# Designs tried in a protein design chat: VH-VL binders against Small ribosomal subunit protein uS3 (rps3). Part 1

Scores and structures below are computed, not measured.

Target 1, 230 residues: Small ribosomal subunit protein uS3 (rps3), of Nanoarchaeum equitans (q74mz4)
Amino acid sequence: MASKVIRKFIQNAKLTVFSQEFIRLYLRGANVSKVIIRQTPIVNRVIIYSARPKMISEERKAHLAKLLELKFGLEKPVIEVLPIENPNLDAHVIAERLAMGIERNIRAYRRLAQRYLETIMNAGAIGAEIVIAGRLSGQRGKTWRFKAGNLRKTGTIGQFELDRAFNIAYLKPGVAGIHVTILKPDAEIPDIIEFKSPEEISIEEIEKIDKEIAEKMKKYLETYLLAKQM
Structure headers, positions and changes below count from the first letter of each chain, unless a header shows other numbers; Kabat numbers aren't used for antibody chains.
F, E and O are the ipSAE of ESMFold2-Fast, ESMFold2 and OpenDDE, as the mean of both directions, binder to target and target to binder. V2 is 0.75 times the mean of E and O plus 0.25 times the DockQ between their complexes.
[cut] stands for letters that were removed.
Atom coordinates printed by the task and the answers are left out, and those that the model quotes come from them; centres of patches stay.

## First folded at step 5 (VH-VL; framework fv_tezepelumab)

Design p01 (from p00 with heavy chain L101Y)
Fold by ESMFold2-Fast, scan of step 5:
Formats: sequence, structure tokens, C-alpha cells
Structure p01 (fold): chain C 230 residues (1-230), chain A 122 residues (1-122), chain B 108 residues (1-108)
Amino acid sequence: as target 1 above (230 residues)
Amino acid sequence: QMQLVESGGGVVQPGRSLRLSCAASGFTFSSYGMHWVRQAPGKGLEWVAVIWFDGSDKHYADSVKGRFTITRDNSKNTLNLQMNSLRAEDTAVYYCARGPYYDILTGYFDIWGQGTMVTVSS
Amino acid sequence: SYVLTQPPSVSVAPGQTARITCGGNNIGDESVHWYQQKPGQAPVLVVYDDSDRPSWIPERFSGSNSGNTATLTISRGEAGDEADYYCQVWDSGSDHVVFGGGTKLTVL
């Protein structure tokens, strides 16, 4: 980065994507899908799509707004929660439900993956894939893949044309990564750019802001790298 | 209604080849992983191989790896096992079995064929 | 190289409860499935995912799985329950399905 102006823009972009990830972790359990931060000279509007909007109370919104201002310097944050039209076709919702379900009963990982895959297909998906990587069965880490339908239906599929989500199941023997991919009947590239790779986020910068989130991000990166090798 | 029917078994000499087939009916064959399981006379069940619903992933027991090839034809609802370099130890009843819905790995087997006998002997 | 250990035989009197064990290292962390095989017939799934039962299998059949031992329980034993019973898991270490050696159930 040669220009001072360009360097500042990139720094602000990194802080924005980190803030989005923090919000997803803070609201874990509310089945959060997209998190959009729209900055204006007057306010910073934070739009959260959730399959369980009732889980996000006015008090919790107020607390989140204060945390975003304190930890990320977001001026005048306004939290807005919108419902998800079809949670059974939303990769982030499915990934979180799977992760939390596996955390409650690790032995149910296969049954849960199969049932959610069927749920996605019954909701009208053209294709779907669930990948689980980690130590869930036996003493060795492994990758399990569950797939249905056709993920290449729209011709040459680009990454942005698929609804993709990654989540982590926190287990006694470490963590397991869960990757969900869904191709919807009316799949189009969204106008909003999704959260970028963990490699674009500095763990050292995160640690200066919140050690707990930095620890979770380190586990996310480790799980991501393990899944990438498989 | 749901049924698996094996065929292709017989008596073969050691070192030769044999091809087993399994015809599926009464369910959406292309939505299930399929397995081969064998049982030597008077012995227990031994897993042989699995093939993913779309044919993209396969796993084999160590005793048959490099000698056996599992394939499927979803347009014909057929599962196949090509057995090369047969040994006396391969003598068994071979069953085809249906794995769980859209599972790449094995789980339980809820539908089994009646089995086809393969005898490797002079 | 995962091994499932079953007793070679178990006897039960008519009307009594039979218990067939399946031993494996940390088997309680795995999903265990059970099959019944009568002479000259293909195996039949009787219990899956530790304790679930297919709708066509009598309620007399049940299962449990904890620690290093899974158990198939057959209450009110009947002559028609005489068969070989096999437990089964997926071994993630070897990428293999593993069956137990089988247990012959005799109803006296």
C-alpha cells in the first residue's frame, strides 16, 4: 500500500469485516445470516438478518451498539433486525443450527447433517453440500461430505453465485468446522459483498481489541486450514 | 416395494475375474450411497466397498483394495463390483446394501439384497 | 484396525430379556447399528444410531451405547428371535465399516 489514503481505506474495510464477524459471534443462537454495515456521515446502520429475531431484544441491540462503538469506533450505530424469508434455504442459518446441534450431541453429527440436507432440498434448493471437518468420530480427524442435487445448474458457478457459510462446533476434543453450500432456484449474485477470507483479517489487530474474539478467530483459522487441506 | 437383487456370482478359478451386479427398484437410487458386504461360509459379515450417490467418492476394505472396483449407473439403477485377481479368501456370499440418504460415508444399512455366491476354487 | 468384540453366544429362556454386548474403544462416541441374520437369509437392520428402531421392528428391541460398551436388548424373548446378531460402526481412522464378530442368540 503506497498511498496514505488507500492504506486508510483498507484499514477501515478490515475493521468493518471484523465488526461483522464479531456481531455474528455475539448473537450466536439467533440464527444470523447476513450482517450489513452501511456507513453514512450521520449514522452507521447495522442491518442483521435473523431467523430468530425475537432472540435479539431491544436491550441486546442497545448493548451490541455500545460494544461496536467501544471496540470498533463505529459512530452512532443503529441496530436493525430483519427476518429471513426462508431459513431452510439460508446457508448461515443451517451452518449455525448444525454447529449448535453437534455441540449438544456429538454422536448426532451424521443424522443432523442428513436431515438438514433433506430439509434444504425439500425447501426447493437446486443443490446443496454440507462438509464437516474435525474429530467427531473415533480418534482421528476426518472430513465428512453430504451432497444432494446439482451445484453446477447455472452453468459455470462462481463463488458469489452460491450461498456459502462456515461455522464452528466447539467440542471437548477441540473444534469441528462446518461448511454449507446452497444453490437456490433463483440464485443471483448478491449486490452486497460477503465477508472475506480469514486470511484478510489480522489476528494481532483483533487481539488488541478483544482477546476472547481473537481466541475464537484463531480456532476458526486453524479449522479453516484443516478443512482446506482436505 | 423397495428391493435389491444381486447377480453375477459363480465358480471361478484363482487369479481370474468376476463382475457382480445389483439391480435396485422401488426407491430413488441416485439419492443413496451403496455398499458391498460379504460373508464367507460360516463366518461373520465383512464390509467390502462403498460408492457415493453420484459415483464421485469410493472406499475399499484393505483386503480388496487394488483388486476390486465399485461402480454405479444411476440411469439404470444398477450397482457393480468388478473383482480381479480373485483369491480363495474371496469366497463368500456378496450382498449389496443401501446406505443412508445422501451420506458419503457409511452409516446403517436399511435395505439388503438376498446375496449372490462367489466361489473361488479349482 | 478398530475392533468390535461380541460374545460368541448368548442364551435366553422364552419370555426373558436377552442382552448382547458390543465392546470397542470409546464406542460411546460412535453411532452403533445392529443387524439380525437368520440362517440362509440376508441381515435385517433392528437398531440404528445407538437406540433408534425402524418402524417395522417390534418394540421389544432396544439399544444403548455408553463408554466402551454398546448393548442390544431384546425383551420377552421368542423362538423367532433366534439368529446371529452383529453390531456395526464406521471407523474414521481406517475409512472402513467395522462389524463385530457376531453373537448367536439361542432361545431355549
Scores: ipSAE 0.007, ipTM 0.478, lowest interface PAE 10.4, mean pLDDT 80

Design p02 (from p00 with heavy chain L101F)
Fold by ESMFold2-Fast, scan of step 5:
Structure p02 (fold): chain C 230 residues (1-230), chain A 122 residues (1-122), chain B 108 residues (1-108)
Amino acid sequence: as target 1 above (230 residues)
Amino acid sequence: QMQLVESGGGVVQPGRSLRLSCAASGFTFSSYGMHWVRQAPGKGLEWVAVIWFDGSDKHYADSVKGRFTITRDNSKNTLNLQMNSLRAEDTAVYYCARGPFYDILTGYFDIWGQGTMVTVSS
Amino acid sequence: SYVLTQPPSVSVAPGQTARITCGGNNIGDESVHWYQQKPGQAPVLVVYDDSDRPSWIPERFSGSNSGNTATLTISRGEAGDEADYYCQVWDSGSDHVVFGGGTKLTVL
């Protein structure tokens, strides 16, 4: 039945995206960027790109594979970890480093944003933007925007790659959302499926997979939406 | 090696206009927000205006808004300040200053020009 | 508008520590920057983001910021440190950059 086949493909696509987000949350601290899941009838290959591959031990890989099998029904998962060639040009890596840096010293948020913008630009970016939303100073939740270089395409010149990432800084007074945008030279055809925004993931569908993981994803989504409004 | 050079200062009558320029060299001008800061003779520093790296956003001190216009030309590495309806209290040395790589409204000034004197006399 | 208050003058003996204060309502919630200005010269950034130094500034310069007071500390004072010192913040309520009135440091 055609309609049945179509429903299965839609469900599998959303399950794949959700699994990728779960992997990033599980491996927080390892500076995970890309996560590729290749499903076949016999094996599911999970390729994780990390700026700190040594933090993902064989024991952590085995545990993650077990969780993916038990919680997401991913049959025979095989976890592979690959290094990131230039972590200073990777929005996901910068977003996680910035979030964890702010968690260690909330008052340093401006200094950290400046340091990472300089790091990104020195690595060869055309432009970059960091947006931080939450309560970092004073009693009011605010949005701070930090920009460097040129994020605007000029004329018909060149092909550019736009890399975007979102992360959360977990602070004592609450949470702060962090958005990183990097405009890189020499855009290449993507070799992997792009991650969908958190808004494209249904809370209803998450709850059907696992209630415990759904609560963590719900908090992530709520923080992301709050950051976008601020 | 990084340098900012102001020009265009002089003596001008109240109510008239003057245009200041600042030439940047030794760094990628288009990547930085730029500010104008002034200092009246024998007095302290007073912030005047800021312009974002791409010219898309600008902010002014209350004392000059509606009279002064900050602009930039990234192709020529030049910052400008158009001063209209000048008053005696606008008499000051005007400095151009470079903002940091991040949010120019909340940053510091790491590179300054030598300044150009504007005297508004009646 | 937001106001930053500095003492008009501070004196220090050679080799001793000078402390210049910058007072502002809840200034500890803002990032404070400090500039040194010698007669006839442009200002020079000496401390930024409360406590960081540019690479060209000696370690004798340091800063702190808490509550309603930010402080610039100059250890082992030298004759070459004589200058006017200004603190600066960005006032998020008015979208304005604000400077303190300045402090004249005398080394004698």
Scores: ipSAE 0.007, ipTM 0.455, lowest interface PAE 12.1, mean pLDDT 79

Design p03 (from p00 with heavy chain L101W)
Fold by ESMFold2-Fast, scan of step 5:
Structure p03 (fold): chain C 230 residues (1-230), chain A 122 residues (1-122), chain B 108 residues (1-108)
Amino acid sequence: as target 1 above (230 residues)
Amino acid sequence: QMQLVESGGGVVQPGRSLRLSCAASGFTFSSYGMHWVRQAPGKGLEWVAVIWFDGSDKHYADSVKGRFTITRDNSKNTLNLQMNSLRAEDTAVYYCARGPWYDILTGYFDIWGQGTMVTVSS
Amino acid sequence: SYVLTQPPSVSVAPGQTARITCGGNNIGDESVHWYQQKPGQAPVLVVYDDSDRPSWIPERFSGSNSGNTATLTISRGEAGDEADYYCQVWDSGSDHVVFGGGTKLTVL
């Protein structure tokens, strides 16, 4: 029994993370950060924090709601988009900007990472780290790490948020992983709820709506399933 | 002109302490990770320690961990190495070296000091 | 811990090409840097990030890195190239800088 309860809890946590990443990929370019799903007896509110809210059209909201209902089993979803108070202190926003910047100009990756690190610290972060890892040419994997401030707080009173994000720069022939970590004076924790199994998600149905997003979701799903087997 | 100048080397007996200093000029010191690298007479290069550009993180070679402490003062553009419980095997020329701009961990050393000699002998 | 293996010495005739190898498990996945050290002097960076060269270093110096071997290549060898050469990586597994044992280049 205990083992069944633990397995269900782990499955639900993975499905929640996967669903948030799906939303970020579907709305890529809008600099989506937190995705909060609040269950009520009447509707499920999906609150999306974005640094570029105007990029999320009513048409895109309608399509996203349909996908969440049909593929993730979320009943009566209502999509709400809210602005991010300080995008320069948001790890997901920085990670997406870096990923898209690297995709546009691979040679600028180091300058972009250094400039965003400075931007984060100038915005008031206690500490920040940007890690870029991948094969930008040939079959060699390389890692670049950029860090400022202090990411460790031990025995400190005063609420701090450790904000972490991962994003992928899609490059031929592979990918580069981008990890952003920001320590800031912020104690807010998002509300999270459950979705159906990733195995029930139809990539073919997503492809009918957006072929590029379907290809990216397929890579994410394949990576998730491989990790689950290990 | 970018420059690193080490000082504080000398002859000491085993078990004693020495403090090495490295003065930086000609670049924004606070934007670079800094390293200590040593070389025993007639031997190869051996990495000793690194300090991140803001002083928040440090790493040490296993041979010196617990005995050496790396510090920096960004207001004075100085890097320091406090060497305690010195052993004969610590006899070497000690170089300070600059890592890449904000890229401390996977990088190269483009600026080196001339080195300061530390001799541990009875 | 990660180990970089270099030949202790390499000889080259004047005007010929010298090749100095640096062996390491999957070293092609790391960024390799090369230093030249002449007697009584501090090391000098000659190649970084596998194959990039500082602007003040002659084009005769080049590098490559693939699989388990990185190579420093010095074409048209000159007497002034006589020095000890060291390869270097950052070992992300241990958070340590690792140097090769060094190679003495003789031009004769």
Scores: ipSAE 0.007, ipTM 0.478, lowest interface PAE 10.6, mean pLDDT 79

Design p04 (from p00 with heavy chain L101I)
Fold by ESMFold2-Fast, scan of step 5:
Structure p04 (fold): chain C 230 residues (1-230), chain A 122 residues (1-122), chain B 108 residues (1-108)
Amino acid sequence: as target 1 above (230 residues)
Amino acid sequence: QMQLVESGGGVVQPGRSLRLSCAASGFTFSSYGMHWVRQAPGKGLEWVAVIWFDGSDKHYADSVKGRFTITRDNSKNTLNLQMNSLRAEDTAVYYCARGPIYDILTGYFDIWGQGTMVTVSS
Amino acid sequence: SYVLTQPPSVSVAPGQTARITCGGNNIGDESVHWYQQKPGQAPVLVVYDDSDRPSWIPERFSGSNSGNTATLTISRGEAGDEADYYCQVWDSGSDHVVFGGGTKLTVL
């Protein structure tokens, strides 16, 4: 019925999500973040962003390509690995580092979460949250939440990027889920940081040169003023 | 040496206001959530309020919500509690206490101040 | 609305083990912390996250937490352990920190 009507629209999306998750699992340890699969009639490009690109050898790329072809039906996959510009602002990187750190020493979960929150904020995040759920210190499952900064910015949603990631720490008594949320400045506004102060930005002068950039600058200034009034 | 020192307590009449302060030293104040906990004479501990390390969120006990305001000044390493519309049942020793670094209310209090006495009487 | 129930008093002979309970609905799903308070003094953290101990607290202090009951255990009781003991949790349902009513430990 209604599920049949939308079925074809979500089938390709589900396959893409499953293959992206498979890639992250296969390359665990390489701090894989974004995975883009571009399907074309000629070639299928798999672009993998990693904080440790040297951990992904040519042999691992070749094996991964074969697995993607066999398990997900990708024709002639070409694996490309690109570095992550700032791994300390990447939720997937932080989540994997946390998961693996907790696996090495379960009792360090609190110290690790605190350290990574500090690392994220020092890298320029507006806000961040780490949630750890599972059996870490008790007999039953529990949830621990750690938060820094401001995750509730409004009025300028298009100027901030919300990055979310989930990972699993594999422990002897079971698993613990790790959720990382990072709110960071929108990378689409490249020239704003060239001004010494937001108050020195002349929107009228910029509008005479480029109307689109002036609109983005206006939103940034509104965001700055909103943050200042908090 | 890590310590918390409360001040601002005293005797006040019902319906009036008092402002408590807590001075922190020996640790990075801006990284820790801070709490106020009170204890009426001869009674147990009662949690009053929390403010997250950056001031971004606050929670209050139902008994003080709408009357008390918790604030902090990270540049001065100071925690404050503004107490309005004071009642006899607010009579207690007020402690400031440090929560875990970056924690959202799931943790413990490892450093406590000596406490400051607030007496609401006529 | 979450409530932690502690016995009002517990007594222990010197050298024996004291057990102080903290009852709460599904408290085993929460992290329980314990404080010691001596007359005229501020509380002192003695056990956190159910069973962990601060470095300044003797190893004879321990904790457990399962089902509807958390327990603070003080082995080889000493006169200096005489104090009021409070359990504490974060109640996610109300966004409140909750303390138990306290237990007076006497060593005699």
Scores: ipSAE 0.036, ipTM 0.569, lowest interface PAE 7.1, mean pLDDT 81

Design p05 (from p00 with heavy chain L101R)
Fold by ESMFold2-Fast, scan of step 5:
Structure p05 (fold): chain C 230 residues (1-230), chain A 122 residues (1-122), chain B 108 residues (1-108)
Amino acid sequence: as target 1 above (230 residues)
Amino acid sequence: QMQLVESGGGVVQPGRSLRLSCAASGFTFSSYGMHWVRQAPGKGLEWVAVIWFDGSDKHYADSVKGRFTITRDNSKNTLNLQMNSLRAEDTAVYYCARGPRYDILTGYFDIWGQGTMVTVSS
Amino acid sequence: SYVLTQPPSVSVAPGQTARITCGGNNIGDESVHWYQQKPGQAPVLVVYDDSDRPSWIPERFSGSNSGNTATLTISRGEAGDEADYYCQVWDSGSDHVVFGGGTKLTVL
C-alpha cells in the first residue's frame, strides 16, 4: 500500500522526468536547453528554453500541450518558448548538437568534442568537460574524456554556475551516452521547479505504484548510468 | 614554432634519484595533457606517465608507480618527472610528448622532444 | 595488461606497398595511432585515429582497423620510409597508454 506522500512523489517525478524526456524527444533538433514546469493553482506553465525557437511553431506548441495533457495528465498546460542568451554556454544545447553530429558521422566524434570545447571556452566558460561512452553489441565499453579550463572553482558559490546535461547518440548497432559539464559565471535563475537527477528517483517506490512507468524509468536510468560510468 | 626540449638526464647509480624537465614553447601549454614516454637502448617505446592540463589528474605505468612523480608548472610552460629509487631497467631515453588538445589519455602524440638519456648503472 | 603484437620486421621493394599489422583483442573497438622512428631520432606521428593523417605526412601513408587487427599501409615504398614503426592505443581498463613492440621496415 502506497501512502499519499509516496503517490505525490511519484506523480511529481512522473510529471517532471517523463514529460521533460518526452518534450526533449518531441522537439529534438530545436536545441532545447532546460524544460521547467512551473505549477500554479490554475495552470501548469511549461517553459522551454531553445536555441532555435523558430523551429517551435505556435501549432507545434498547441499540439505538444494536448499531448502533455493526454499522456501525462498535466492539467491546463501553457507552453512558453524562450530564447537562450548564449547557446555556446548551455550544456543541453551542446550535448544535443554533439549527439546529432556523431549520429551523422561517428568518425568525427573527437573533432566535434574538441571543437565544442573550444566553442564553450571562447564563449566565456571557466571550465568544461565532455565525456562520450558507448557499449555496443559484441564490443568492449569505450570512454572518451575531453576537458578544458578549470572545473574545481565550484567552491566559489555565487560567482560560478555548474551546468550539466546528458544526451544519447542513436547509432545503428546501439547507443552512445554523452555527458556535458560547463562551469560558467553565475547566472541568476528564477525560483522554479527544476529537473532532478535520475539518481534521486527511487525505482523501487515507483514500481510499487506503476510497473510500466517503473520499467520505462529503469531504462532511462540505465542509459543515464551508462553515461555516468566515465 | 612548436617545440619540446628535455633536460636533466645523466648517469646515476641504482637507488638514487634524478629529475627530468621539459620546456614547452610555441603553443598554449595549459590546454594540453603532457606525457613521458621512454625507450630502452635497442628496445621499443614504453609509456611512463601523464599529467592533466591543470595538474589535478595523473596516471603512471605500473613499473614506475610509487617511484616517479609527474608535475607541471603552467606559468613557466614546464613539465617535470621526479624519478626516485632508480633501477637498471629504468635506463632509457626519456621523451616529453604532447597529447591532443583537451584530451587526457585516449589520443595520440603529435609533438615530441628530442629525448634525454638516463643511464642507471654501477 | 593489454598487449599489442607487431611482426618484428617487414621488407618491401621500392615502389611496392608495405603493410604493417598491429594485433590486439578487439582492437577494432579502439582508436589506433602509428609512429615512425628513424635511428637516433624522436618518433613522428604518421597516422592517428585509425586512418587520419597529419598535414605533414604524405597521402601514401594510410591506416585501417577492424576486428583484432589494425594495419598501417605505406604505398609506393621509398628508401626514406626505412624505420621502426609502432602502433599505440589507450587501454580503458587500466587508464594506460599501450605501444606495440615495433616493426622494422626494410626497403630493399
Scores: ipSAE 0.063, ipTM 0.584, lowest interface PAE 5.7, mean pLDDT 81

Design p06 (from p00 with heavy chain Y102W)
Fold by ESMFold2-Fast, scan of step 5:
Structure p06 (fold): chain C 230 residues (1-230), chain A 122 residues (1-122), chain B 108 residues (1-108)
Amino acid sequence: as target 1 above (230 residues)
Amino acid sequence: QMQLVESGGGVVQPGRSLRLSCAASGFTFSSYGMHWVRQAPGKGLEWVAVIWFDGSDKHYADSVKGRFTITRDNSKNTLNLQMNSLRAEDTAVYYCARGPLWDILTGYFDIWGQGTMVTVSS
Amino acid sequence: SYVLTQPPSVSVAPGQTARITCGGNNIGDESVHWYQQKPGQAPVLVVYDDSDRPSWIPERFSGSNSGNTATLTISRGEAGDEADYYCQVWDSGSDHVVFGGGTKLTVL
């Protein structure tokens, strides 16, 4: 029936989003960007793009494959790790590096944001924005925005690519959400793009995944929603 | 065919509320930032509000900030404008307009609706 | 907030070139877009990013932007070009869209 087919499609879409975010959390520190899951009746190929491929050992790949099978029901997962062509133009890479940098030194958040903006622009971005939202050292919830580049002047429609990422800095006073937006040159933009947001992750379904990772995913979703409301 | 159709306009008394809607068709709505632009009778264009493609960011003209709320429902391809505490100076034709892809370079409006008239009077 | 200044009206003889200006502080550093609005109709984008033209707009429409003045140029003016014209920028400092006051073009 149409209803049953639609329901299965929605469930598969949610599982894909959950699996991608689970992989980024499991491999935190390896600067994972996009994750592609190609499901077939025979094998499920998981392609992970990473700025630090050497951090993802064969043992770590095997353990991840087992977790994906047990927690997400992916049959016969095959993990493939590919390098990122330009990590300094990758929003997920920058967001993770910034989050982990702030975790090591909260007071450096402003300097780190400016440094990463410079890194992005030096790598050839047209423009970039970093937004940090949360509570820091006795502050109430605040939003800090850092921008660079020529977002005011553009050429022909479709001559650039937008890359967006969200990450969380886990701090003693609480958490801070980090949004990174990078406008890249010379990419063809499809007319029919569908974006999937952290909002599609349900708290109830997270509870059925590994408890420790579920808590991190809960903070990820809650911080993302809080940042959107600020 | 790419199209934007506004609805919800009408006559309303000062201090009351009105909700405008904009139905999008013929393009991937969730990939574009969306704007509301208004025009008072016989006057020029005035920007009202913007919402990013995923709803994550919103900006308002100073004249409406705190009174108007822009929202979108990507599953239904609709843009909304909730107008509270309406004043006589809010009387205008309200246009729904599409910004550039993903709204990170909101510079121009390539698709406009035909507009819906809002009249605030006693 | 950023302010864009346009002349209230411009007139041109049929077949001649019309020039509509848009003044703003360091506007040459911004991307300027132009809209045509005929009575009772929604605005139509005619020039974007200073000088680019949508495929459905005649080649007679062109734009330029330098220093403190952007200009919309309409060559070989026709009666059908009579309309109000608006310039527009995105002010990244305030994250606000700014429109000029509009210019009524008369072809006489």
Scores: ipSAE 0.000, ipTM 0.415, lowest interface PAE 17.2, mean pLDDT 79

Design p07 (from p00 with heavy chain Y102F)
Fold by ESMFold2-Fast, scan of step 5:
Structure p07 (fold): chain C 230 residues (1-230), chain A 122 residues (1-122), chain B 108 residues (1-108)
Amino acid sequence: as target 1 above (230 residues)
Amino acid sequence: QMQLVESGGGVVQPGRSLRLSCAASGFTFSSYGMHWVRQAPGKGLEWVAVIWFDGSDKHYADSVKGRFTITRDNSKNTLNLQMNSLRAEDTAVYYCARGPLFDILTGYFDIWGQGTMVTVSS
Amino acid sequence: SYVLTQPPSVSVAPGQTARITCGGNNIGDESVHWYQQKPGQAPVLVVYDDSDRPSWIPERFSGSNSGNTATLTISRGEAGDEADYYCQVWDSGSDHVVFGGGTKLTVL
């Protein structure tokens, strides 16, 4: 009995992570960060934090609820959308905006990374880092690193939180991984990795550039494939 | 207006030391990595050293490693190069140069000083 | 150690297009930057990240980078373009900046 309860708990935890990642993928463009699924005996309440709540229409919420029930077996899902307090301090928001910006103009990658770091620091971050890895130009992949402020903790440990996010820019020659790290004085939003089209990702190519990013891509590909089978 | 001004160059005998300084104005100095680049008379450009925006990490050309020390003072908007055990082959115009905003070591230089001449002769 | 190879000199007629090459093993995988240096003056950045220009540089300066060769292209050449031109990369393996040997551009 105990082992059955433990197995169901682990299965539910995995299902929650997979469904959270699916929600972020489905709502790409709405700058989704934190996704909370609260299970109650009556309903499953899905709370989505977004920097662009108006992009998530009632029709889109209804369709998402149906997909969550069909793909993940989530019973009676109720979708609630809440605004993000400080979008400029949210790694997931910045990562999505940067990825989509690079998709619109690949040549602007450096300018965009610099502008977003300035935006993050002006919003009150202690430090921040943006890593872009992939084929932006040339025959092989490359890694670009941009950093502002101090990513080493100063003062009392409990006063600082590290927020990390990963996103993918979909480009004509391939993909580029975007990794955002923000050290901020406020409470953290849990880090969730988001992908748009896992089938187009070359793990071997990315691993040649940055092993950490390749590992994150590999883990998300496994998560997406499992979610797709459900 | 953004500007870099070098000082401290001169004529020095082999084995002696010189300290070069670079005064920055017109931009947020603490947000940029800074470099020293030299050019021997009639020769091409040769990179010397870099210091990260916060002073935490430094890199040196093999020819100067162990002899030169790059430092910065962000409160005074100043970059320094301490040159010890000078050799004839260190004779060059020394330029300070600004790296890209927040960029970690990708190494293009959009602002250069006018240079200061260091001559190492007996 | 990474090595960048430039021709020592290139000539162009006024109004014509000059092309200055920078050779390096798989240089197309690097970000290449270009500098102009006139006698007695500090270098000036003319092209960065293969093909981007600073706002103060005329549109007739452009760059490309693929395979083993990066190229600086100066269209509608004029006497004021006479200078030494240097290509440059960041060698991530050594954390060192590498410059090419320089190319003297003459406008005849």
Scores: ipSAE 0.247, ipTM 0.650, lowest interface PAE 4.3, mean pLDDT 83

